# Ledger of designs, part 91: VHH binders against Flagellar brake protein YcgR (ycgR)

Target 1, 263 residues: Flagellar brake protein YcgR (ycgR), of Thauera aminoaromatica (c4kar8)
Amino acid sequence: MAELSTPSPASPAPLDGGRGDELEKFTLRGARQILQLLQDLITHRGLITAHTGGGHSFMTAVLKVDEERGRVVLDPSPDPQANRRALAAPRLTCVTQLDGIRIQFPLVGLGEGQDKGRPALFAPLPAEMLRLQRREFYRLQVPLAHELSCLLKAEDLARKPVEVSARVIDIGAGGVAVVVPTGAAEFVIGGTLPACRLALPDGEPIELDLEVRNLNRQTQRNGTEQLRVGLRFAALPRAADTRIQRYIFKTERALNAKARGGL

## First folded at step 7 (VHH)

Design N30 (framework vhh_7pa5_2)
Fold by ESMFold2-Fast, scan of step 7:
Structure N30 (fold): chain B 263 residues (1-263), chain A 121 residues (1-121)
Amino acid sequence: as target 1 above (263 residues)
Amino acid sequence: QVQLVESGGGMVQPGGSLRLSCAASGFTFEDYWMSWVRRAPGKGPEWVSTINTYGSETSYADSVKGRFTISRDNAKNTLYLQMNSLKPEDTALYYCAKDLSEYFGPSFDYWGQGTQVTVSS
């Protein structure tokens, strides 16, 4: 009844899906490193979004690390339904950020109880934590004046091929986010869009395959709905990667100069 | 080093307006997405609003859509929240936060100390 912050079914998915060996080099497995990182989250007041699956999540924080019992103590949700979903879930995926570093880790075996007479959630210490520097997840917000677009090759609701020119709203080393009108095409998380064309300034469009990673519905104030689609670059050629990085660097530099008076 | 200082809270009547400010220091403000998060008495934290690095994209919790407006001034390292048509249910301690909301719904790393908003009825 009193739940204030429930995520929509279209909430973004964590980065742990389908990347296999790509993320191994960013994964911490040492007990000392894991304990230190959890302690850093406590000292820096790191808020955590805990995903329970099916588009459900809640906000929590690490209250304490109990080294003797090998567990972490978490702040429960003010929503009893969110706590029930969390306790029933086989796994939580926890996502947070610390000083430009993205941190992601699983919790399994969640339980409930009391800490100093107050309700708390308990879980065994994670066996691994993902730690990504800003470069690996950084996204440049694309200026509207650049009119960046990506021609998507997708399917409509009748599963017929359709081409959609989508506005690129952000871009990073690993992919782009685009906006399409609701109903323009059908997108499935994990699906591949082949031979799409990304238009960057100064040059021919880049032909590339894109994988759908996340979907977010947004309602604008005029009542129209838009779908934000997160897309990962698949099999990106070195020359294309260089062009994208150059665009990001130059645009960020120009925007920073403009923010400081445009000199 | 990193510091976020919220201000502009106070007591207001239902239907009134307040403007919150957050002064940031100790980090490159223009490189980070910023959010407002609130905590009402006896309740857990609730995400309110997020703004991207250049102010070209904003998002709001359903409870505040159409009433609140988030904005930023990167030259002044300041984040704002304009709150209109305030309701008793908006009574809370409001926090400024750095975040990654672009990818995971609410996801934050550093909070300020907060500023209290009380809407009397």
Scores: ipSAE 0.000, ipTM 0.306, lowest interface PAE 10.7, mean pLDDT 78

Design N31 (from N30 with K98R D99G L100D S101Y E102T Y103E F104L G105Y P106S S107A Y110I; framework vhh_7pa5_2)
Fold by ESMFold2-Fast, scan of step 7:
Structure N31 (fold): chain B 263 residues (1-263), chain A 121 residues (1-121)
Amino acid sequence: as target 1 above (263 residues)
Amino acid sequence: QVQLVESGGGMVQPGGSLRLSCAASGFTFEDYWMSWVRRAPGKGPEWVSTINTYGSETSYADSVKGRFTISRDNAKNTLYLQMNSLKPEDTALYYCARGDYTELYSAFDIWGQGTQVTVSS
């Protein structure tokens, strides 16, 4: 059933057509913040993939930000056809990354000219930029030794309440992925599972509401079917968020230390 | 720095085979689920396959099931995709990605530059 309906934050394709309300909190509209991000792209020589529509894209970079003229100056493609497509496009969708942070922004009104006697592309400064921190899309692969589980409050085929203890296979700031035996409960993408309980090693279970985001059916080598369920945290309390982030941070550091110690 | 570098793409006739490789560096490869994602001209990204940390569990998109095999060599920090019985519809840029397809907005946190696969007579 499930296929990629929207690009992920980590894919080279632009983030569009997804749940826009979820992305609003990651959208920057302050002129100073936008200028600073563009300047950071210059400083770090950030390569940008500019999508021109129709499945076409080219690699570019911000050469400079012209604050007085309200413009960004871009490196043209060495491919003249790519530049012609870009100039003909009503909008460019620019995607890049800075130190694990995904940045995406539109450019409208692309023109061509010269900067310091060299060919360049020009566009008005974007009115908004999407900035997703690694924390927002990073998923810690949960060590089996931690025995992380989540007690799901779901429904069976007859819409009767059922509780399923599911093994947590990964966890991030936005949610968890769990594994359940096929048939243990019914899951519908977009459905909400209220008052589930996430068990972390450091204390009492965290009570939280989970939204079903993805379903992946898979068959183990032994022939056993299992369902992998991607679950988003709905309205996570700050204390719970802090505990989850602390677990992720400590576990990631311990895994990195173990890998280095194995040398 | 964390990097994924794909290779092994090329042009092939329908019914042919290709083996893609992805060399990982800058992180502990053995601790992460890995995936292949492709993008055909004019289309958004399509998840292709995922493999767990030990290589004991794999998942495939219905469009490639039975024709593609994902595998990994943790000692070499390398991910593979064996592609058999290739069809014109498999023509795409193939990306190696860190993560799995459990949640779209948090599924992948790094990916490579891609390797082009063209299936044509």
Scores: ipSAE 0.000, ipTM 0.157, lowest interface PAE 12.2, mean pLDDT 78

Design N32 (framework vhh_7pa5_2)
Fold by ESMFold2-Fast, scan of step 7:
Structure N32 (fold): chain B 263 residues (1-263), chain A 120 residues (1-120)
Amino acid sequence: as target 1 above (263 residues)
Amino acid sequence: QVQLVESGGGMVQPGGSLRLSCAASGFTFEDYWMSWVRRAPGKGPEWVSTINTYGSETSYADSVKGRFTISRDNAKNTLYLQMNSLKPEDTALYYCAKETYFDSGPYDYWGQGTQVTVSS
C-alpha cells in the first residue's frame, strides 16, 4: 500500500497540499468559489509557480477560465524544457499569493494546444484549492496622541504629482488606513503610490510603496466629509517590518496595561 | 552566512513529550518570522507552526493545535517547539525555517533538521 511515492516538490517550502485534517478548513471545494478565486488571479495578473517535481518549477499565469469546457488556460514557459517537464508530470502543484494570502492547488491532466494562435497549456479545473490566511492581520487603532502620519506621493485630478500628509488611523502588519481631506488627491483601487514615507515615533521615516485597497467616505460629527484610504504595504524591507511590529507590540502592551489599571 | 541548527529530537513513546530548539546565526533573528516544518518519509513538507518577530502572534496546524507550543528567545537567537501528547503520526524530520515574507509559506532557509520518532 505504501509502495507508491510522489516526486518531491521543486521548492522545499510547499505545504503537503490538501492531504490531512489540518488543512481541510482552509480548502475550498465549492465550484463557484474556485471559479471566483481563479478569476481573481486573472484580474490581478497573479504569477504562479508551478512545481513539476524533481526539483523543477516554472512561472505561469492563468490566462482564461473556460467554464463551458471546465478548463483553465495557462501561460506556457518561455523555456521549452520546462513545458516538456510539465506535460510529462502526473500532477502540477501550483503556488501563488493573492494579497498576502497563500493559494495552492493541483492541476492534473495537463495538455498543450493554442489559444488565439499562441501556444497554451490546458488543464481541467481543480476540484479543490487551498487558501491559507495566516490569522487575520492584527489592526491597531492608532492613538490620536501618537500623531502618526504618512506622506503620500499621489496624483491630482489632472494626473499631476502631489504630496499629501495623511493621518494614520489604523496600522497592521500588512498595511495602514489613513485619512485624507476630500479633494486632496485622486485614489484608484489597485493603484500604486510609490516612495511614500511612514513616520513612526522612533527613528527616520520609512520609505515604502503603497497599494490602494479600499476607499470609504466618512462624515464626522461636525458634518465634515473625509476620505479613509486603506493602503497595503508593497516590497516592505524586513527592517521596516520590524519597526512597524515593534510599534504595534509596544502600543498594544501599553493600551492593555492602561485598561488593567496600569499593570 | 545564514545557519539554523535544530536539536532536541529523539525517540519517545506515544503520549510523551519533547522540546525542540533551533539556534540561529548569520542574520538578525529578531527581524524574521520563524516556522517549524516537518517532513515524514515519502511525503512533502508539512507546515507545523509559525511565530512572529516578538512572539505576540502564533499559529498552528490543526493536527498539532492544543498539543504543541511555539516560542522564541530573541536575546538567545533561539526558536523552540514544545511537543506534548505525541502521536505516531508526529514521526518526522523537523526543520526550523526562516521566512522570506510575512506569511508562513515561502522559506529561504532550512536547517539539517532533527528526527522525531514516536513509537512503542
Scores: ipSAE 0.000, ipTM 0.132, lowest interface PAE 15.5, mean pLDDT 76

Design N33 (framework vhh_7pa5_2)
Fold by ESMFold2-Fast, scan of step 7:
Structure N33 (fold): chain B 263 residues (1-263), chain A 120 residues (1-120)
Amino acid sequence: as target 1 above (263 residues)
Amino acid sequence: QVQLVESGGGMVQPGGSLRLSCAASGFTFEDYWMSWVRRAPGKGPEWVSTINTYGSETSYADSVKGRFTISRDNAKNTLYLQMNSLKPEDTALYYCATPDYSLEGYFQHWGQGTQVTVSS
């Protein structure tokens, strides 16, 4: 059973402590997912802060993944003291960020040696990696080509139940923003819309409860009016949260690859 | 007690510049990633920029790229946002925040924020 402790803020703070249960949703344990994420860190030249404990840390990077030997190759610190502390530590906690995605993972069994004649640090592949996005303020703009929609269960102007298919314009870990024609339904801030259905490109619609958080009326260039509705996920099952986060991650990575001269 | 105190806001003409500051106390500032978040009247919070612990990595919202620069001075426990080529759309209350990567999307911010008004 887990000990009840909070980490000291004396070093750059890893994302854990009292939020362990909430972070489990974002923990990757599949070998291929871990390898792909490490390769993404190499491709993006992500700078990593490695925490050695006792308030000590240094900057490193993943230079290579050696799949045959099941290990990662890290850039050693130019500070010999930092490398000695890292080698003496029972565990490194590695933290990095790529385009608003925070990545955190442990390394256990750190050793030193050479890679292609250059000094290097080696560790077995991590058994888990944490992948988190900025929450409250981060929204992925949904590509129009994805045609994401959410079937809303609401009430009309006469307080009669109606179903409205709304286009999803942005999505985050905590909710979505949708657009609906003005007058299609009544929305009240703080109201709950039960059993709505979010359609992702692959698979069955996700059934979820949504809370209305904000409303904004917009006039389009063609003179039509639409209502932008901000909706919070009021209760989100683990499987649904995983699917939504996977969609966000894959879409963000694809958009970043395209911006960097991908296909 | 964690405190973040924003300052440097004001009224400027379009095309003007402002430098926002955030004075941090009650925690080990150099250990935390820091962000600027803004809220315009009638809108939800919009993330503006984030900086890592050492200032070696920064990220920006598309609406501010090339115009805003985030920086930090760990010796002074201070976060900065240099805002150039200001537009009316930049009018908002600006908050200094530590990212909270919780499932609910909450973030930590302290104080009243600092008001930026861009008007002709």
Scores: ipSAE 0.000, ipTM 0.116, lowest interface PAE 15.1, mean pLDDT 76

Design N34 (framework vhh_7pa5_2)
Fold by ESMFold2-Fast, scan of step 7:
Structure N34 (fold): chain B 263 residues (1-263), chain A 119 residues (1-119)
Amino acid sequence: as target 1 above (263 residues)
Amino acid sequence: QVQLVESGGGMVQPGGSLRLSCAASGFTFEDYWMSWVRRAPGKGPEWVSTINTYGSETSYADSVKGRFTISRDNAKNTLYLQMNSLKPEDTALYYCARSEGYLDTFDYWGQGTQVTVSS
């Protein structure tokens, strides 16, 4: 049964639904900025997920920006059904990411034709593009000397509460990766660990909820197994976000200064 | 800083096999889902396969299911694609790409490695 066809992966739902007011400051409306961003997607071979509605999407890329005709040229899907859905849709929502930056834009009035003898999809230039940093993709490797730890509130195999002190091996604005001995607790991808405590240098531990994102088993040279756990910050308090970002910034600067041999 | 370098492409006859590799650096490889994406001449990008952080869950496009196998070695920061029973329609430039999860968008990919299946 696992050998049966699976749907192509798609990006998460577009950023909308009541967040519009908060996203306005990240919205590009200048023609020059829009053209430059589209050109950056071409230069970096940006893979785009185009959402056609009803849970349908397909992968595309910007092939060309035709400034004189005021349109973008897109690669059609290899799937004729996806192209038919796209052409019938009143609006496409295009989502991509470059260098940790989420880029989202609408396309209205999609048509089909040819570009230099090859099939292509065409749409008028978008009037706006959202450009938002996806901080969760950046990870600072934590120096061992900092002895960063996170006290995890988890459950054992019998669903009994346990506390596990885990070493933080990397940290980003969106989460941490920690290591724990195999069997110390049970972790389920998508599960929430409430009221965990992250200990940063200079200050009291930060209390926050963590969501389990990924798990990886590692065997050490002494035969001991460890579990690497990727954890996302859920509902991160503003003050905690500021402290984490400050720690990352200061540590990165210190590491860069050391690498350059500066005093 | 993030780098993905593909290798292992080449020319092969229909029914042949190739194994692609992707060497990752500049990020914590084991925290990311990894995928293979291909681009055939005159066509848009097509998703081929995805593997989770553990290597315990994989998914494949219908066009390659049963013929291709994705795998990873987190100790070596390397992603693999074993391609068997190759067909002329598998001719494409193959890219490795990273994402945070199964349905997440791809944010980095390499220069690609060319696979040509000729009769």
Scores: ipSAE 0.000, ipTM 0.374, lowest interface PAE 10.9, mean pLDDT 79

Design N35 (from N30 with D99Y L100G S101D E102S Y103F F104E G105P P106T S107Y F108M Y110V; framework vhh_7pa5_2)
Fold by ESMFold2-Fast, scan of step 7:
Structure N35 (fold): chain B 263 residues (1-263), chain A 121 residues (1-121)
Amino acid sequence: as target 1 above (263 residues)
Amino acid sequence: QVQLVESGGGMVQPGGSLRLSCAASGFTFEDYWMSWVRRAPGKGPEWVSTINTYGSETSYADSVKGRFTISRDNAKNTLYLQMNSLKPEDTALYYCAKYGDSFEPTYMDVWGQGTQVTVSS
């Protein structure tokens, strides 16, 4: 009765956080768009990691799209236990990449059978597919040495304006996560903080509007409480977007060079 | 444009050896984790082996552990798979795959037609 499948070290984790408004513009729901994307995966022999839940996954590929029956045909795993787990799962989350674009989609109602005399897995066509540039989901953990900060324009409990210099702990194309002392300001999920200033190592601070997406309160070992705030970039100017992406790319490459003992 | 070109496949008898090569271009090869993936006739894709950026960490599927060795030459932008003690079950198209992100190796990219390995008597 042991484990049914062995995870691959290359198995991608499904993207789940912020699946509402932020990802809607990257979500395909048109039948023709979905069919075209699935066909592109077939044409480019896209390898898919299918997550069956409980930390289990297997590699598959789309063999064909059966438009008349409204279903996809998938390669079964060479591991029979992985196939049994997939068939027992209420939902598969499929993750792949095509030309640097992350593609993620659910499959519900998986069945087994044969295609042209060969074993195959079948599922109804997905109702939606996420098609996302790497830049839209990647989060750089900011090196402490960079002392990256964001000056937040917020309000205290009495609705008085307050400015809080918050340390940026991670940054991506869609936003930043910052740390502030507990009680420094009041944050409301969905609230907008206008005209905040993001300080990057190169150049002038970037003025931008931030939307509060999540709040997490944490107590440190020394008894100091800190609030971690997830902030989305609202209406990010093109020049600011370019500077943020350059910082992310430059820092990523520098960290990779350092990791291999670079000078 | 990222491109991976596999070579070195062929026909061998059980117990034989082959060395596969993958020539990488269009990206900084030394910055990425690399994998070998295979697809046997009538079966889905199977992960075979992974190597980190410096070759200091490697991992293998249980079916090939002790028989296959993954390696890389960053000066030549080339990935290798040394396959010893080949079995009929190793018959497959072998693909070289790049992880999509050097800091977030959560997915693999696959390019090219692969290289065919056939083990039969």
Scores: ipSAE 0.012, ipTM 0.422, lowest interface PAE 9.1, mean pLDDT 79

Design N36 (framework vhh_7yz9_2)
Fold by ESMFold2-Fast, scan of step 7:
Structure N36 (fold): chain B 263 residues (1-263), chain A 118 residues (1-118)
Amino acid sequence: as target 1 above (263 residues)
Amino acid sequence: QWQLVESGGGLVQAGGSLRLSCTASGFTFDSYDMGWYRQTAGNEREWVAFITWGGDTTYADSVKGRFTISRDNAKNTVYLQMNSLKPEDTAVYYCAAEYSDLFGPEYWGQGTPVTVSS
């Protein structure tokens, strides 16, 4: 199985820097998107865990975005030592959640002062913000009419290579769920299926490596059993990610139009 | 503080049962997928059972039909019911909380030992 880390349970752990390429697709760099997300944190009074390094963190919140001066105003900790650590840190890593969406961003150049007579911390606006939704919130239920499939390269009981065309039942930013007939192939949680082919309606199939994350035997309404397999994209080039996101967006838009029209 | 605290481990005879509990504090438990992992001396942690925030469950082949994972969102607790225990189930059991399967578990418990005697 994959190597497991043991992050501290006392605070939300910042996402690994070694995942930089994988995180890029979830990173917001547009000035308007960054400003809007920070404003959303203010509106929803989102609590932020600010990591100062060395295993230290403190609770804060965005009090204000000063667009004219290009900076964010943060609530200081009631603990003076936490504030001193924050001011001495070369970088804060801020982690929060909004409606099930994980938000993470760096702050560099932290200073202290007052805002309307109250103590405050100040930092330049971040150049980037990570926005990672729960996979369930990004999962499109694939319409049966689309006949979306993924050709899986797996093994049978005798460890012989087999190719299984599996129906894609849902798709999201992090992976797909597929259905296969029971006995079509053997799957092991944590196992890798190399060079599988995801067929989208627009263009050539996408070749990708998939990791088995979940297995669920489901009895259908007609009494037959199917195996549902949850598959994570092990590595996904930006071009492939763009095609998947475009498919999801277009399909959701079409489904929403039908729902609103009452058709 | 975000914490996961395991309990319910101990010594049990082969064929017996144990129920492990893991209580979460300091986070929105309902928004996290929860899993149980185990580790024996000299080996890496292996996944045992998983329950999504939506309630779907999956199990490692070694425990299918014997172990059941469940959750009680009102109590911020995830459970592992272990039946028909075998000596090879002897391990330290860890509770884990995962936001996204892209990055693995975000939070880990301290671990609770389970010893199954023959």
Scores: ipSAE 0.013, ipTM 0.288, lowest interface PAE 8.2, mean pLDDT 80

Design N37 (from N36 with E98G Y99T S100Y D101E L102F F103S G104S E106D; framework vhh_7yz9_2)
Fold by ESMFold2-Fast, scan of step 7:
Structure N37 (fold): chain B 263 residues (1-263), chain A 118 residues (1-118)
Amino acid sequence: as target 1 above (263 residues)
Amino acid sequence: QWQLVESGGGLVQAGGSLRLSCTASGFTFDSYDMGWYRQTAGNEREWVAFITWGGDTTYADSVKGRFTISRDNAKNTVYLQMNSLKPEDTAVYYCAAGTYEFSSPDYWGQGTPVTVSS
């Protein structure tokens, strides 16, 4: 029951190209800048969500940039269906984040083959990349150790009230993305879920209204699919906003400290 | 299709040692970072130790100097050598595989309990 994704600054889904005038400020078109950014994604092992259209996506990564042949080499999905959708798509929209910067780029003309004897996906270098350095586009990837959850007040297929405990996978100033159990509830883009409860580690759960912004069926690197729901904070009280920002800041600092300690 | 099978958990006295093993199947083991997480009742799951596909290791501050993570790519196995165990180390230990130590792991084991008596 996945619906076509509606892009939003608070969503992990791609931003709307109809906002071209606003996004031009953040668009990289220099070949050297594009190559450097792709290489940075390789160096930092940046996981990429590749959107194939129709609310479908899969997890990938840039394995190599072949400057001489003008192409990128991507990690294929272990799910053959996801790879088939990608190869059939007229365009892949790739979304990732690096050091608080949202990065988005298109890939056109995807093919398959082998790199050093291993299956790989190939595409020409993108002609443009978006690099969005604004706080409203930032999404903290929630550590599994935090087991952050949001209790959603929704309806099932028969329109009966249901409460769904959903795992929070990312959080930002404008909303959260959650993973919901298969068949647990029906979601409609633009619909409001009232009186949901966001559980943060310090203090009581935050009660808030959430607007459904996007629905994505994402194929994980292990080949399984999950339903990811992007939810916008409808009207966030100042105290709740402060707690969320504090959590994001504290967690980001802790993650950066641990990453540097590993060197 | 994929599996992570843990072994080596059990009961041990404070100051003792245990070695946990985790054997992987159904994915390209040598291309993945491997790690150990633990969870106690009433607490969040916490990362313990990671080893990258390249062999670099990182440890949580609570276990530095006491725990050692290693891998054997020929056997598709990751190990956690736990020395100088404390009652605070009592938890269910989970093996995980992924591309980042701070990202959601792609694959999880079923967990193995470790109890350290005082």
Scores: ipSAE 0.000, ipTM 0.109, lowest interface PAE 18.2, mean pLDDT 78

Design N38 (framework vhh_7yz9_2)
Fold by ESMFold2-Fast, scan of step 7:
Structure N38 (fold): chain B 263 residues (1-263), chain A 119 residues (1-119)
Amino acid sequence: as target 1 above (263 residues)
Amino acid sequence: QWQLVESGGGLVQAGGSLRLSCTASGFTFDSYDMGWYRQTAGNEREWVAFITWGGDTTYADSVKGRFTISRDNAKNTVYLQMNSLKPEDTAVYYCATDYPLEYSGTDYWGQGTPVTVSS
């Protein structure tokens, strides 16, 4: 029998509960809540990015939840390499959004087989799911029709300066994720790309210094691979911040109006 | 200000031990899953060990029973205790995070620390 150290009722809460404590309030561990959320992802046909580690991911979806066998059924990638990488991974980190809320969950013990005569990936139901209801975690998925781009000032494989037009796939308060053509540039995590230009609708491009935070080779649903680069806004001017937030709010409002209208 | 810094690599005889450390700065360490990977020249990076933000651990079959991954969230550090080292463990070892909550969900990588196991 062990006693846990806890603050007495007379002690105030710690000044900072730590990030682990903050994540706990967004963590779902109840079997019914997990099943409900997975069913919601199926109902809304939510696309999932499954990270396999080593800078690799693939697009998938939950096809069904098998409550009797305690497992989730996932759509395999059309790229056999992506599926092999997933099966070899210690854990998949699955990320998606539902109504602007970031959903994240691990899958351990991935296997392959058949579902109704078709290839499928199977995993035990996750023991936990994160449902991050905080605005700072929100990333607007940029509509393809907006053709949002960012002109990056980078270096090629020979370390010569190059300008690369990259498609912006998501945008938030802290940065953007972009798709870069294969072989167009070399990126170093932590490196700064000075004087890049973010082209938002209805105005001149915004000049920004961007920090490379993430690199990911993602296999799409059609089997093609793309390099995705996560970029943090460095020293963002107030006017630029205001304009980016306005774009996000306007686009969210338009997307919500489309969803509610049911035209 | 983001950084992962590995240390503890070096030269060691077969059967020996090393403890690798990876210290994180510029991000909220205790909210991230952490892993150790290794790479030899001309090969893709190979996963070695993984620890979740909740403390659950997994290991590659080649290192099970010999390596132990652990973390100290108060020090923003992840460790890899390497016992019973073999010449086949010779590689550059990298610390990485699997999914950053504040970013697009790609890996952060450290600079690497070389480990050479002589027979």
Scores: ipSAE 0.013, ipTM 0.321, lowest interface PAE 8.0, mean pLDDT 79

